# VH-VL binders against Translation machinery-associated protein 16 homolog: the designs that were tried, part 9

Target 1, 180 residues: Translation machinery-associated protein 16 homolog, of Drosophila melanogaster (Fruit fly) (q9vxy4)
Amino acid sequence: MTNLRKELEKCKHPNSRKTKALGKKARRQNNKHKVRLGHAIKSNITGEKLSWFLGQIDEGRTEPLRPQELEDLIELYFTRFDEELEQINLKQSIGKHRANQHAARKDVITMTLEKERNEFRTGGLELMNLCDPLKLKMLRDWDGSALSVQHLKLDLVSYNMLQRLKEQSKKKETSEQMET
Below, E stands for the ipSAE of ESMFold2; O stands for the ipSAE of OpenDDE; V2 stands for 0.75 times the mean of E and O plus 0.25 times the DockQ between their complexes.

## First folded at step 4 (VH-VL; framework fv_ersodetug)

Design s20
Fold by ESMFold2-Fast, scan of step 4:
Structure s20 (fold): chain C 180 residues (1-180), chain A 120 residues (1-120), chain B 112 residues (1-112)
Amino acid sequence: as target 1 above (180 residues)
Amino acid sequence: EVQLVETGGGVVQPGRSLRLSCAASGFTFSSYGMHWVRQAPGKGLEWYAVISYDGSNKYYADSVKGRFTISRDNSKNTLYLQMNSLRAEDTAVYYCAKDSYDYDYYMDVWGQGTTVTVSS
Amino acid sequence: DVVMTQSPLSLSVTLGQPASISCRSSQSLVYSDGNTYLNWFQQRPGQSPRRLLYKVSNRDSGVPDRFSGSGSGTDFTLKISRVEADDVGVYYCMQGTHWPYTFGQGTKLEIK
């Protein structure tokens, strides 16, 4: 996980080969995480979303995420269907009568991503503010079960909220420099 | 009767280019995707390219990307493979194969193959 | 790329006896639609490949019923219930679930 995290922090372009490779690894690790916890997430998309993010963070890490790190993870989360969409597009394009192949699934994915990106750009994606050490601890203490999601206090994480946190971090650094 | 006939193979020197053709008959060529698969002497099958029914989408295996170009002419019922910068390891029998009507029936009909030998 | 591993690489069978070929994939071949896009191909000496089975267990037209396919996820088997002289050749598994499409390395079937 430490190497995946370091690579993610250096990733600048969401559509790069590097980002796609990290997305694949992230999904595999998330599945391992759910298996390790011994809990099955069946139908609650929020539980699966939280498990995905938890799977991206080194198990030994206790320090909160930097706002840029969380933003990068959210952008990586939006690429989680890239491989599936490429497979669907390939299959739909091959034969003249393949246009209806997986069209319903592609529509669901497209609508889901549009909704999530809009939420992130506006009021906030329903998640946990992993820039807060208490929230990271709460997520780590979670049993991975969809049934327990209701006991987690979720936050609306928006692009603007993360930009404000970046400015706050910058201000604190400036204040520390003035002290020394 | 669905039939695919490959031509254009032969002996060529390293660094040269070669163009393979696959003539299709017995089906509506313009409705089906087409594949190229090769087989080196004594080795297994390697898929490396597919082209959509209308030619608008093309997909390649990394081993040939940038060197080989798949194309088709639906008015002539013909599939092409342009092979540039040929190397000794490109020596193989080259097969064209027809995709099926439904997405789950890959490569249902194959040509007889044409041999490409890259040798000095 | 999905790696397809066949075993054995070669087998010799007495006429009328059964033969079994294994194929393992490095990733699950179950697609989001619930289907598994695993094909089996036969290549007789000096001939082009022909498809025997598609979606694990479905026989192509003209393929004898002594050929059967089974398996799920990552582990698949091609079985010939009673081997005949015409079955001599190389057998390949192939996945169409993930791009790019990949073949196993092949299993050579011989008569002893």
Scores: ipSAE 0.069, ipTM 0.560, lowest interface PAE 5.1, mean pLDDT 83

Design s25
Fold by ESMFold2-Fast, scan of step 4:
Structure s25 (fold): chain C 180 residues (1-180), chain A 121 residues (1-121), chain B 112 residues (1-112)
Amino acid sequence: as target 1 above (180 residues)
Amino acid sequence: EVQLVETGGGVVQPGRSLRLSCAASGFTFSSYGMHWVRQAPGKGLEWYAVISYDGSNKYYADSVKGRFTISRDNSKNTLYLQMNSLRAEDTAVYYCAKDLEYSYDWGMDVWGQGTTVTVSS
Amino acid sequence: DVVMTQSPLSLSVTLGQPASISCRSSQSLVYSDGNTYLNWFQQRPGQSPRRLLYKVSNRDSGVPDRFSGSGSGTDFTLKISRVEADDVGVYYCMQDTHWPYTFGQGTKLEIK
């Protein structure tokens, strides 16, 4: 990359053939950089999400979560910005003319929560199904690095999926109890 | 001239209550957030409470939460601190401080002279 | 809470010589708006605290130009280029990036 940068620095005339050719190469490199940066950002966001969930589960626990426990944890996840929002609201409210100071961050948080709640209520939030003992083990074995997030097999966890798991669990317990 | 004057300090026995006042002048009191900061004898500064310009929002340091109550009366240009269940560790000089109106500059730019609270039997 | 650590806790300086005070935070003081909300306060013996600097390096009105601030992220410095007799007192760094606001322990400046 240093060679491309240095060659571009040597091109002083914007309309030369060499300048245009190097411009195209720089645009291709910039596009590749943007794509790689986009993947890194997504991996970081997903890694932070997974780290949050892992941090909420007792270190000694090896049993998979019950569907209700995972649902409760996802609802708790939606409150993860409550302290920050309270602090932003306090900071915005502290002086009469501060209302717009934190609007951008507050808007980002609000839009993020609306998106996540909608995903959970429809197709599913991108997580790991922690009701599966193999998935819980994979999460515990993860090194916490965004770089290794791609090696984790993620699942779409929806409200309806968790309700189905609850129903399946209850039917299995009832059936086994009746057979006993 | 922007000025803050604290009053209400004194010597009080453990377990009792005191109410501190901070009288503001020289600025539009109702437009600014207000802070309380204390300093124990020979020790550093410790922030412990803030109140919004209209009194609707309040935030406290964990060490005083549930024991101290910040309030204000914008019609009297006065800030208050109600201190309940006082203990020896609450002995300090108590300062009120004005916040800034705009986001450009943060921090406590104007402070009062302080009022001394001594909790002693 | 963000822990603010100052060093040294005390220093003695000959009149006209420079003085330097360090302040370190347990986490970054860069706010979501890109600004760094670190303040420096001076407290002369028997007086109320007075703010010297805000947002790392900006001087408050009436503060002499011999006071300067520098630093970024978690490491900050207050420098007095030529110490005068009136500079005797305790200096505090304070962050207002994160709630609650927190102060350093203070650095006592004395004249030799």
Scores: ipSAE 0.028, ipTM 0.557, lowest interface PAE 6.3, mean pLDDT 85

Design s26
Fold by ESMFold2-Fast, scan of step 4:
Structure s26 (fold): chain C 180 residues (1-180), chain A 121 residues (1-121), chain B 112 residues (1-112)
Amino acid sequence: as target 1 above (180 residues)
Amino acid sequence: EVQLVETGGGVVQPGRSLRLSCAASGFTFSSYGMHWVRQAPGKGLEWYAVISYDGSNKYYADSVKGRFTISRDNSKNTLYLQMNSLRAEDTAVYYCAKDLDYSGYWGMDVWGQGTTVTVSS
Amino acid sequence: DVVMTQSPLSLSVTLGQPASISCRSSQSLVYSDGNTYLNWFQQRPGQSPRRLLYKVSNRDSGVPDRFSGSGSGTDFTLKISRVEADDVGVYYCMQGTHWPYTFGQGTKLEIK
């Protein structure tokens, strides 16, 4: 980036072929950098999400979660900003000059939670199906690094998916009871 | 709840200009990349432009480079497409669409109803 | 530009039967980050398009699980496990890996 900037600054004629070529390279490099930065930010967010769920599961547990247990953890995950939101609301109520300072952060949190809740209610929240013993093992074997997130096979976990798993478990239990 | 409403379409003569607007509601507009996509009568979808969440990054299809300009006003939750030097082949329904994130790189997850532009002599 | 080719261009399916649509790109759609930016869209008659899938196989909000996507590199497939009456429309693949973004020509799905 620095060497390309220096070379671009040497070009005194904006319409020269060399200046235009360097301008294209600078734009391509800057755009690739922004794309990579965006992917890195997303990997960090996903890694934080996976770490949060891992932290809620007993280290000694090898049994997969029941669908209701995973649903309960997802609902608990949606409360992770409660203390921060309470602090923001308190500061907004006390000082008029501070009310606007925290409005942007509150909007970001509100948007994030609404997006996540909507994803869970519809197509699925991007995480791992911890009702699958292989997925729980993969999560435990993960090194906790955002750099390794892209190597994990993520799942879309939706409310409807979990309801279907509950029904399947109930039907299987009923069938097993009839066999005995 | 997430809504995109395009306006500004109409009938215009070749060589003239037209500005399309896309009013966004139900989401934090300033946090998402936005796209313009068109569809000529009886034809398929064709992508034309994207703008990142803050307007710092823009890309265009070659057929409209130098003629069309994408821009946004985050304070008004509005996306714009300035169309100059219009040609008969620009006749289409123009859709604005929201990206999955701030970059504009994940494609369009929510679409407006479209606004019709007819370029006729 | 990357050319996206869909096959078939039209498809007639009996209600409840599966449907499969192919999409082929002229270049690999794997980006340098390891992601494949292949999207699938549905457009019902007289309506705006809606995205069904992104990154090959990830469903957008509200998309039923009977829609699934698969593929890698240059060859991709959209599958509808059991076709319903409201699936009538045109389906498009789109690549977001290379500039400019390009759509396939569309596949019209009809019920017989």
Scores: ipSAE 0.000, ipTM 0.427, lowest interface PAE 20.9, mean pLDDT 81

Design s3 (at its last look DockQ between E and O 0.43; V2 from the best seeds 0.53)
Fold by ESMFold2, look of step 7:
Structure s3 (fold): chain C 180 residues (1-180), chain A 118 residues (1-118), chain B 112 residues (1-112)
Amino acid sequence: as target 1 above (180 residues)
Amino acid sequence: EVQLVETGGGVVQPGRSLRLSCAASGFTFSSYGMHWVRQAPGKGLEWYAVISYDGSNKYYADSVKGRFTISRDNSKNTLYLQMNSLRAEDTAVYYCAKDYESYGMDVWGQGTTVTVSS
Amino acid sequence: DVVMTQSPLSLSVTLGQPASISCRSSQSLVYSDGNTYLNWFQQRPGQSPRRLLYKVSNRDSGVPDRFSGSGSGTDFTLKISRVEADDVGVYYCMQGTHWPYTFGQGTKLEIK
C-alpha cells in the first residue's frame, strides 16, 4: 500500500480528480484515528472506574453484594472527589480577589458528578452488576488493564434496578417464612 | 510599605498555652490570607496554619491540629495563633506571613521565639 | 503531603562564580489553572525569610537579575549567575500547589 503522505506530495494540481480522491482517503483515515482514540479514552475511564470498585471489596469475599451494599458503594463512588474539592475550595478562598473567580476544575467535577447521579437515577450507570456472582468473579479475574477492559460485558445499574432487587429478596423471604 | 510584627513569644512549661499576635500594616489586611510558619533552632522552615482573608476557612498541619487555633481580627489588622498543650518540640521561632492570592508567602514578619522547657 | 527535596544541602562558592540549587517534588506542581506554584526563599543569617522567586521564574521586586529559576513538573533549579557577599544564607524551595504548603530542607550557601 502506498504511503498517503507520499501520494499527496506527488499531486501538484489541488483540484484534480487524483487530488480529490487522496483528500477523501485522508479524511477516512482521520475518522479511523478519531474512533480509535475514542475507544482508548473510554477504556481508560471504564478501567479506572472498575478498579475503584474492585478496590473497595474485601479480597477474600466470594459472595455477591446485596443490592443495598452496591447502592452504598455507588454513593461512596460519588464522594471520590471530596479531597480534591477541599484542596480547590481552600486555594480559591485564601485571597479576596481569587475568591471572586470560578475554578474551572471545580465546575468540571460538579458537572461530572451531576451527570453520573442523573444516570444512576434514570437509565443506569455503566458498571458490572456485583450482585451477580458471575460478574463479581469476572471483575476479580480482570487484570486491571485498559487493554482488556473492552472484553468485560458491562451492565446498566440504576437506582430502580436495585430497588427491584431488594423487593425480590423481601418477597422470597416472606414466602419462605410462610411455608415453614 | 508592607510590615508584619509578631509578639507574644516567651519561655513556657510543657502543657501550657501561649497566644501569638501578628500586627499588619501597609496593605489591606482583610483582602489577603495569612499563615503561621515555624523554624526550630538550627532547622528548616515548616508550615503550620493558614486562614482565609475573611476568616471563614482555616487549615492546619496534622502535627498541630486540635492544639493550635489560627484566627484574625480584620478591624484591628491582627492575626493570632492560640497554642495549647505545648510540647518541647514546639520550641521554635514563629513567623507570620502574608499570602498573595495563593501564589505563596510574599511578606514575612521578623518572628517571635517560643521556648518550651521544663 | 508533598515532599520537597533539595540538593546540595550545603554549597561553598567563590565570589563571582555561579551557584545552582536543585529542588525536586514528590508530585507534579502544575495546578489545574496551568500555573506552577514553586517559590524560592532566601534566609540570611539572623533574619527572616525573603521570597526571591514565585511561579518558578518570576522575580519579586528588588531581587537582582543574577537570580533565576527554571524547571517544570517535579524538577526545579535556582541559579545565581555571580555569587556576591550578600548572597550568603539558606535557600528554601516551597510548593504552593497542594495544601499544606511544604518546604525543602534548605541549602546553606557560603562564600569560600
Scores: ipSAE 0.594, ipTM 0.850, lowest interface PAE 0.9, mean pLDDT 87
Fold by ESMFold2-Fast, scan of step 4:
Structure s3 (fold): chain C 180 residues (1-180), chain A 118 residues (1-118), chain B 112 residues (1-112)
Amino acid sequence: as target 1 above (180 residues)
Amino acid sequence: EVQLVETGGGVVQPGRSLRLSCAASGFTFSSYGMHWVRQAPGKGLEWYAVISYDGSNKYYADSVKGRFTISRDNSKNTLYLQMNSLRAEDTAVYYCAKDYESYGMDVWGQGTTVTVSS
Amino acid sequence: DVVMTQSPLSLSVTLGQPASISCRSSQSLVYSDGNTYLNWFQQRPGQSPRRLLYKVSNRDSGVPDRFSGSGSGTDFTLKISRVEADDVGVYYCMQGTHWPYTFGQGTKLEIK
């Protein structure tokens, strides 16, 4: 990028053939950089999410989660900002002047939680179906690096999907009781 | 002149209670949060509690949760600290302090001494 | 809780010489609004604490220019450019970014 910057600085005429050609090359390089940065940000967010869920599961556990357990963890995940929100609300409430000031971080948290809860209640949160033993093993084998997130096969986990799995589990129990 | 004056300190026996008061003047008391900070003899400063400008929100250091209660009466321009189940380790000079929008304390009282001894 | 560590614990300076006190926090003191809520207090013998600086480098009214603050993130410094007799006392840093508020252990300044 240093070479492109030097060449572009040398061309002070907006309508020159040289300036237009260098402008296209610079825009192409900049667009590639933005795409790569976007992928890195998404991988970091997904990696943090997966690390949070892994941290909630006992190291020695090998059996997959029950649907109710995964639902409980997802609800707990939605409370991960509670302490930060309490700190922000306390700071906003201390002084009368402060109470009327905008809190940008609180807005970001509120929007994030609203988006995540809506995804869970509709099409599904992007994570891993930890009710599947292969998925739990895959998550445990992960090195925790955002760079390695692309090697994990993610799933959409929704509230309705988990209710369906609960019904299937209940049917299986009933069938097993009748078989004895 | 902005001033804070603490009163209510004294010598008390372990297990008893004491109520400290902090009288504010020279500013609109009802617009600012208030803090309590203590200093044990020959030791450093330790923050204990804060109360919001309207009294609706409070926060305490873990060491005093359940024993100390912060409150205020905006009609009297007065801050209070109710101290229950006092211990020898609570012996200190107690300061009230006015909150500033920088999340720190800009004005401090002269302090009131609490001695817990048998 | 955020731990605030000061160094040195005590220093002796000759009148007119500079003094420097360091303060380190166990967590970043940068708040989400971009401000750093690091305060410095002075306590003269037998007196109440007096705030010298807020938000790292802003002086409170009446504080002389010879007191200055610098630093960012977790490392902060209080400087006195030319120590005067009235500067004798204990200096404390305090963070107001995270609840609960926490103080450093204090630095005692004495004249040689």
Scores: ipSAE 0.465, ipTM 0.761, lowest interface PAE 1.3, mean pLDDT 88
Fold by OpenDDE, look of step 7:
Structure s3 (fold): chain C 180 residues (1-180), chain A 118 residues (1-118), chain B 112 residues (1-112)
Amino acid sequence: as target 1 above (180 residues)
Amino acid sequence: EVQLVETGGGVVQPGRSLRLSCAASGFTFSSYGMHWVRQAPGKGLEWYAVISYDGSNKYYADSVKGRFTISRDNSKNTLYLQMNSLRAEDTAVYYCAKDYESYGMDVWGQGTTVTVSS
Amino acid sequence: DVVMTQSPLSLSVTLGQPASISCRSSQSLVYSDGNTYLNWFQQRPGQSPRRLLYKVSNRDSGVPDRFSGSGSGTDFTLKISRVEADDVGVYYCMQGTHWPYTFGQGTKLEIK
């Protein structure tokens, strides 16, 4: 990036074919960089999320989560900032003139939670379906690196999906009881 | 000059109550949060309560939660600590301190001594 | 709660010599705003605590320049470049990043 900028600065005529070509190239590079940065950020966020879930699962657990367990875990996930929010709120409230000091962080947290909750209620939260034993194993085998997140097969886990899984589980249990 | 003066300390029996006061001067008291910090004899400092500038928010350390109540009267520039169900472990010098930017304390009182003994 | 660990707990220093006190936190004291809310207090014998430093290295008014603070994240240091007789007392670090606020155990500074 530094070389193209220097080359552009050396261009005497802004409308020269060369200058335009370099400008286009610089813009393309900048866009590619932005895209890469975006992907990196996304991977980091996803990695943090998966790391959180991994941290909630017993290292010795081999059995998949029940749909209710996964739902409970997701609900717990939505509360992960509660303490921080409480602390922020308290800090903001202590002094008369400090009401905005932590507004940025609070807003980010609030927006994040709203987004995640909305995703869960609608299209699904990007997560691994931990009700699948293969997915659980994959998460457990994960090295915790944001770079390796791309190798994980993520699912869209929604509230409705989990409700369907619960219903299916109940039907299966009922059928097994009838056969015995 | 910012000044804080604690009063109300004394000797009390376990299970009794005591109310401490802290008189503030030299600053706009109603604009600042206030803290209580205690120091047991020969021990370190322990933070245990904060109150917002308007008294609407309070936070306590677990050690005193449910037993102590922090309050304030801005019209009197006075901070209070109501201590109930006092225990021997509550024996300490109690300091009031002025909040600084919600991340610490900049000015302390001289402290008042509370002794809980049978 | 964040545990603040000071080292040493006692320090005997010759007049005119430097002193150094360490403070370690069990968690990072970097807040979301990028600031680190570590404070240092001095308590002289028979007196109330006095704040010396805030946000790791900022001196309060009237604090001599011989007092300095450094550190980041979880490791912090108070330094006295030249110890004077009036420096005798107990020094405390305190974190103001996390509720509840917590103090170190204190470091007693004595003169040899």
Scores: ipSAE 0.637, ipTM 0.870, lowest interface PAE 0.7, mean pLDDT 92
ESMFold2, look of step 5: ipSAE 0.586; ipTM 0.842
ESMFold2 (binder alone), look of step 5: mean pLDDT 91; pTM 0.912
OpenDDE, look of step 5: ipSAE 0.624; ipTM 0.861
ESMFold2 (binder alone), look of step 7: mean pLDDT 91; pTM 0.914
ESMFold2, look of step 9: ipSAE 0.488; ipTM 0.806
ESMFold2 (binder alone), look of step 9: mean pLDDT 91; pTM 0.916
OpenDDE, look of step 9: ipSAE 0.634; ipTM 0.868

Design s32 (from e1c with heavy chain Y107E)
Fold by ESMFold2-Fast, scan of step 4:
Structure s32 (fold): chain C 180 residues (1-180), chain A 123 residues (1-123), chain B 112 residues (1-112)
Amino acid sequence: as target 1 above (180 residues)
Amino acid sequence: EVQLVETGGGVVQPGRSLRLSCAASGFTFSSYGMHWVRQAPGKGLEWYAVISYDGSNKYYADSVKGRFTISRDNSKNTLYLQMNSLRAEDTAVYYCAKDLYDDSGYEYGMDVWGQGTTVTVSS
Amino acid sequence: DVVMTQSPLSLSVTLGQPASISCRSSQSLVYSDGNTYLNWFQQRPGQSPRRLLYKVSNRDSGVPDRFSGSGSGTDFTLKISRVEADDVGVYYCMQDTHWPYTFGQGTKLEIK
C-alpha cells in the first residue's frame, strides 16, 4: 500500500479529527507564559550568536577587529545554515511525500537569513562592535551563558557603520604618517 | 508482497563496466526513493547511492562519485546502477533497498531489501 | 560523514540469556524535527539484512518483543532479552539523520 492511501485512511478516521482538535487546543497557552518563553528564546538566540562570533576569534587575541574583519565574519555568519539547508534539500527531494517533513524548518532558516541580511544592510544586526577594544574585552569576559546575556550592552552593527569605521581608520593612519 | 530483485552481477576485469538492475513489485515504485548498498566479502554494509522518486535528484558516497551512476525507469518499476572503471575493491554483494513513510508522513530508511547480486572484479 | 562505532565486535551467548550491543555516533542523531533516526538491522548468514528497529526503539512489524532499543543523542543500545538459536548473525546500527547514511561495523552474535 502507498503512503497517500494510508494518509487518506488516517484523515477519515474519527481519531485523526480528535487528535488535530487536541493539538490545536494544546497550542493555546496563557499570554504571560508565552511572553516569558519569548524572552527566554531571544536570550538563547542572542547567546548563540555571540558565542559563534567569540568562537571565530583566536583565544589569545586582545587586539580589536578591523572593520573589514568584522564585515567578513558577519558574511561568514550568514553561511552558518548552509550544511543544514543542504541536508534538508537532499531529504526533501528523495521521496514524493517528503517535502512537508522539513518545510517548516527550511522556512524558518530562510526567513531568519532574509531578516538578518536586511538588518545588516539597513539599521544593523544586534551584536557587539568588536572593533571597539572595550566591547571585545566584554565579550571575552562573558561566561558564555544565555543567563548572562542581559548584562552585556549590545550594539547595532550595520554595513554602513563598518564603512564609516574604515574611513575613520584611513584618516587616522594618514595623520600618523604625516606626523612621523 | 513487497519485493526487490537484483540482477546483473558477474565476474569482470578491472577497468571495465557493469550495469545492475533492481526490479520492484508490490508497491508504488514511483513514490519512493531508492538506495544502493554493498557488502564486501566478510565485511560490513556500506551505503553508496540514492535516487529520488522521480529520478531528478541523486546523491552518492564520495568513494564512488564520478564512477557510479544511479538511475531509474518508473514505467518499468526498475532501478539501475551503472558501475564504470571497476576496481578490485568494488568486489561485493550489491543490494537495492527502498524508503518507507510512516503514518505521520515521516520518511525513514531501508525497510525492504533485495536478495543481492554479486560483483567480482578480478583479472 | 557520521562515524558509527559498535561494541563489541563479536559476542557469544548461552541460549535463553540476554545480549546487549552498543552503538555510538560521532555526532548527535537528533534531527531538527525532534526525531532520532537510528535503526538496527539483523543479517543472518547468507541472507539479506532485515530491519528490526527504527527511530531508536520502534519495532518493525513481525519483530519479536524480546528485541528492544534505547539511547539518545550519540549513545544507543540494542538488547535481546532471551537469545534464541535464530538470532545468530550480524547486527548493524545505521543512522539516517545525516547524509550520507552510515552503518556501524557490525556485531557478530554466536551461541555458546
Scores: ipSAE 0.051, ipTM 0.574, lowest interface PAE 5.8, mean pLDDT 83

Design s34
Fold by ESMFold2-Fast, scan of step 4:
Structure s34 (fold): chain C 180 residues (1-180), chain A 123 residues (1-123), chain B 112 residues (1-112)
Amino acid sequence: as target 1 above (180 residues)
Amino acid sequence: EVQLVETGGGVVQPGRSLRLSCAASGFTFSSYGMHWVRQAPGKGLEWYAVISYDGSNKYYADSVKGRFTISRDNSKNTLYLQMNSLRAEDTAVYYCAKDLYDSSGYDWGMDVWGQGTTVTVSS
Amino acid sequence: DVVMTQSPLSLSVTLGQPASISCRSSQSLVYSDGNTYLNWFQQRPGQSPRRLLYKVSNRDSGVPDRFSGSGSGTDFTLKISRVEADDVGVYYCMQGTHWPYTFGQGTKLEIK
């Protein structure tokens, strides 16, 4: 890649034509870097989420999750910040006067959890449907890298979707019992 | 004068219990978080527990979680440490310490310490 | 737990000479509010600890200005510009950023 940092460091005149040309090139590269950074951040967040779910499933398990098991894991996922929030709440509650304490991290966690819970209750969390045996296999075959996240076919997993899958599982059991 | 005075230490056999007290004076006790810190003979300082100003929140080091209980009585300006299932490795001088409030908020450190009370767990 | 490592473990200084003690943390001590909750304590022989500095460089009331603190992130230093006889004792760094609070192992300061 072009080492613009070294070129800009050699430029002594901030308003010269050469400096302006290097400045435009640097801004274009910075804008490209910002776009690439945004994509990388999203991939990292999604990768961390998928890694968390994979870590909760026994390494030797190849059978798909039951809908109730996936629901239980999603509820457990919503508690992943509980210890950190307890520590933050303790810090904020240590003394009687807390008006001057900054709550940025607690706010970020609270907003994240509210967003995720709302997504689960409405359109669905961007995950993989681990009740599908092919999806579980795809997740296990994933190398854990954020770079590979784009090659995974993600699903929207909602509370209503899981209830529907429970109903379908119950009907299938009843049908199979009648056929035997 | 801001002061903390610990009492309740002594010599005790393994497996038994002790309750330490820390009497506070010279400041509004009910406004500040309080800590317990210990120091084993010839060793460094080790933090063990904190309690919020109103007693509603508590946090412990893993080594004492489930065995030690921090509590306070704001009406008596007194902090307590209930120590159960004592072990030889709990032998130490136990200090209580106060957090500080200033115009920027709490500094999450300990600005005032007591003189300490000695706990010896010996068979 | 955050590990606090001090160096040196012991230091011998001639009266009137400067002394410097290092403290390194296994994690950044910058809290979400932008503050760094790094404290320094002095313990004279047979006495309780006394806090010297909080938030890296701020002196507690009554602490002489010959004591100063510096550093950021994970690396911190306590400096005594001119050692006096009553500075003999053990010095500890301590972090209040992460639960549980943790202390360095201590640095013993002696006079030659």
Scores: ipSAE 0.173, ipTM 0.613, lowest interface PAE 4.0, mean pLDDT 85

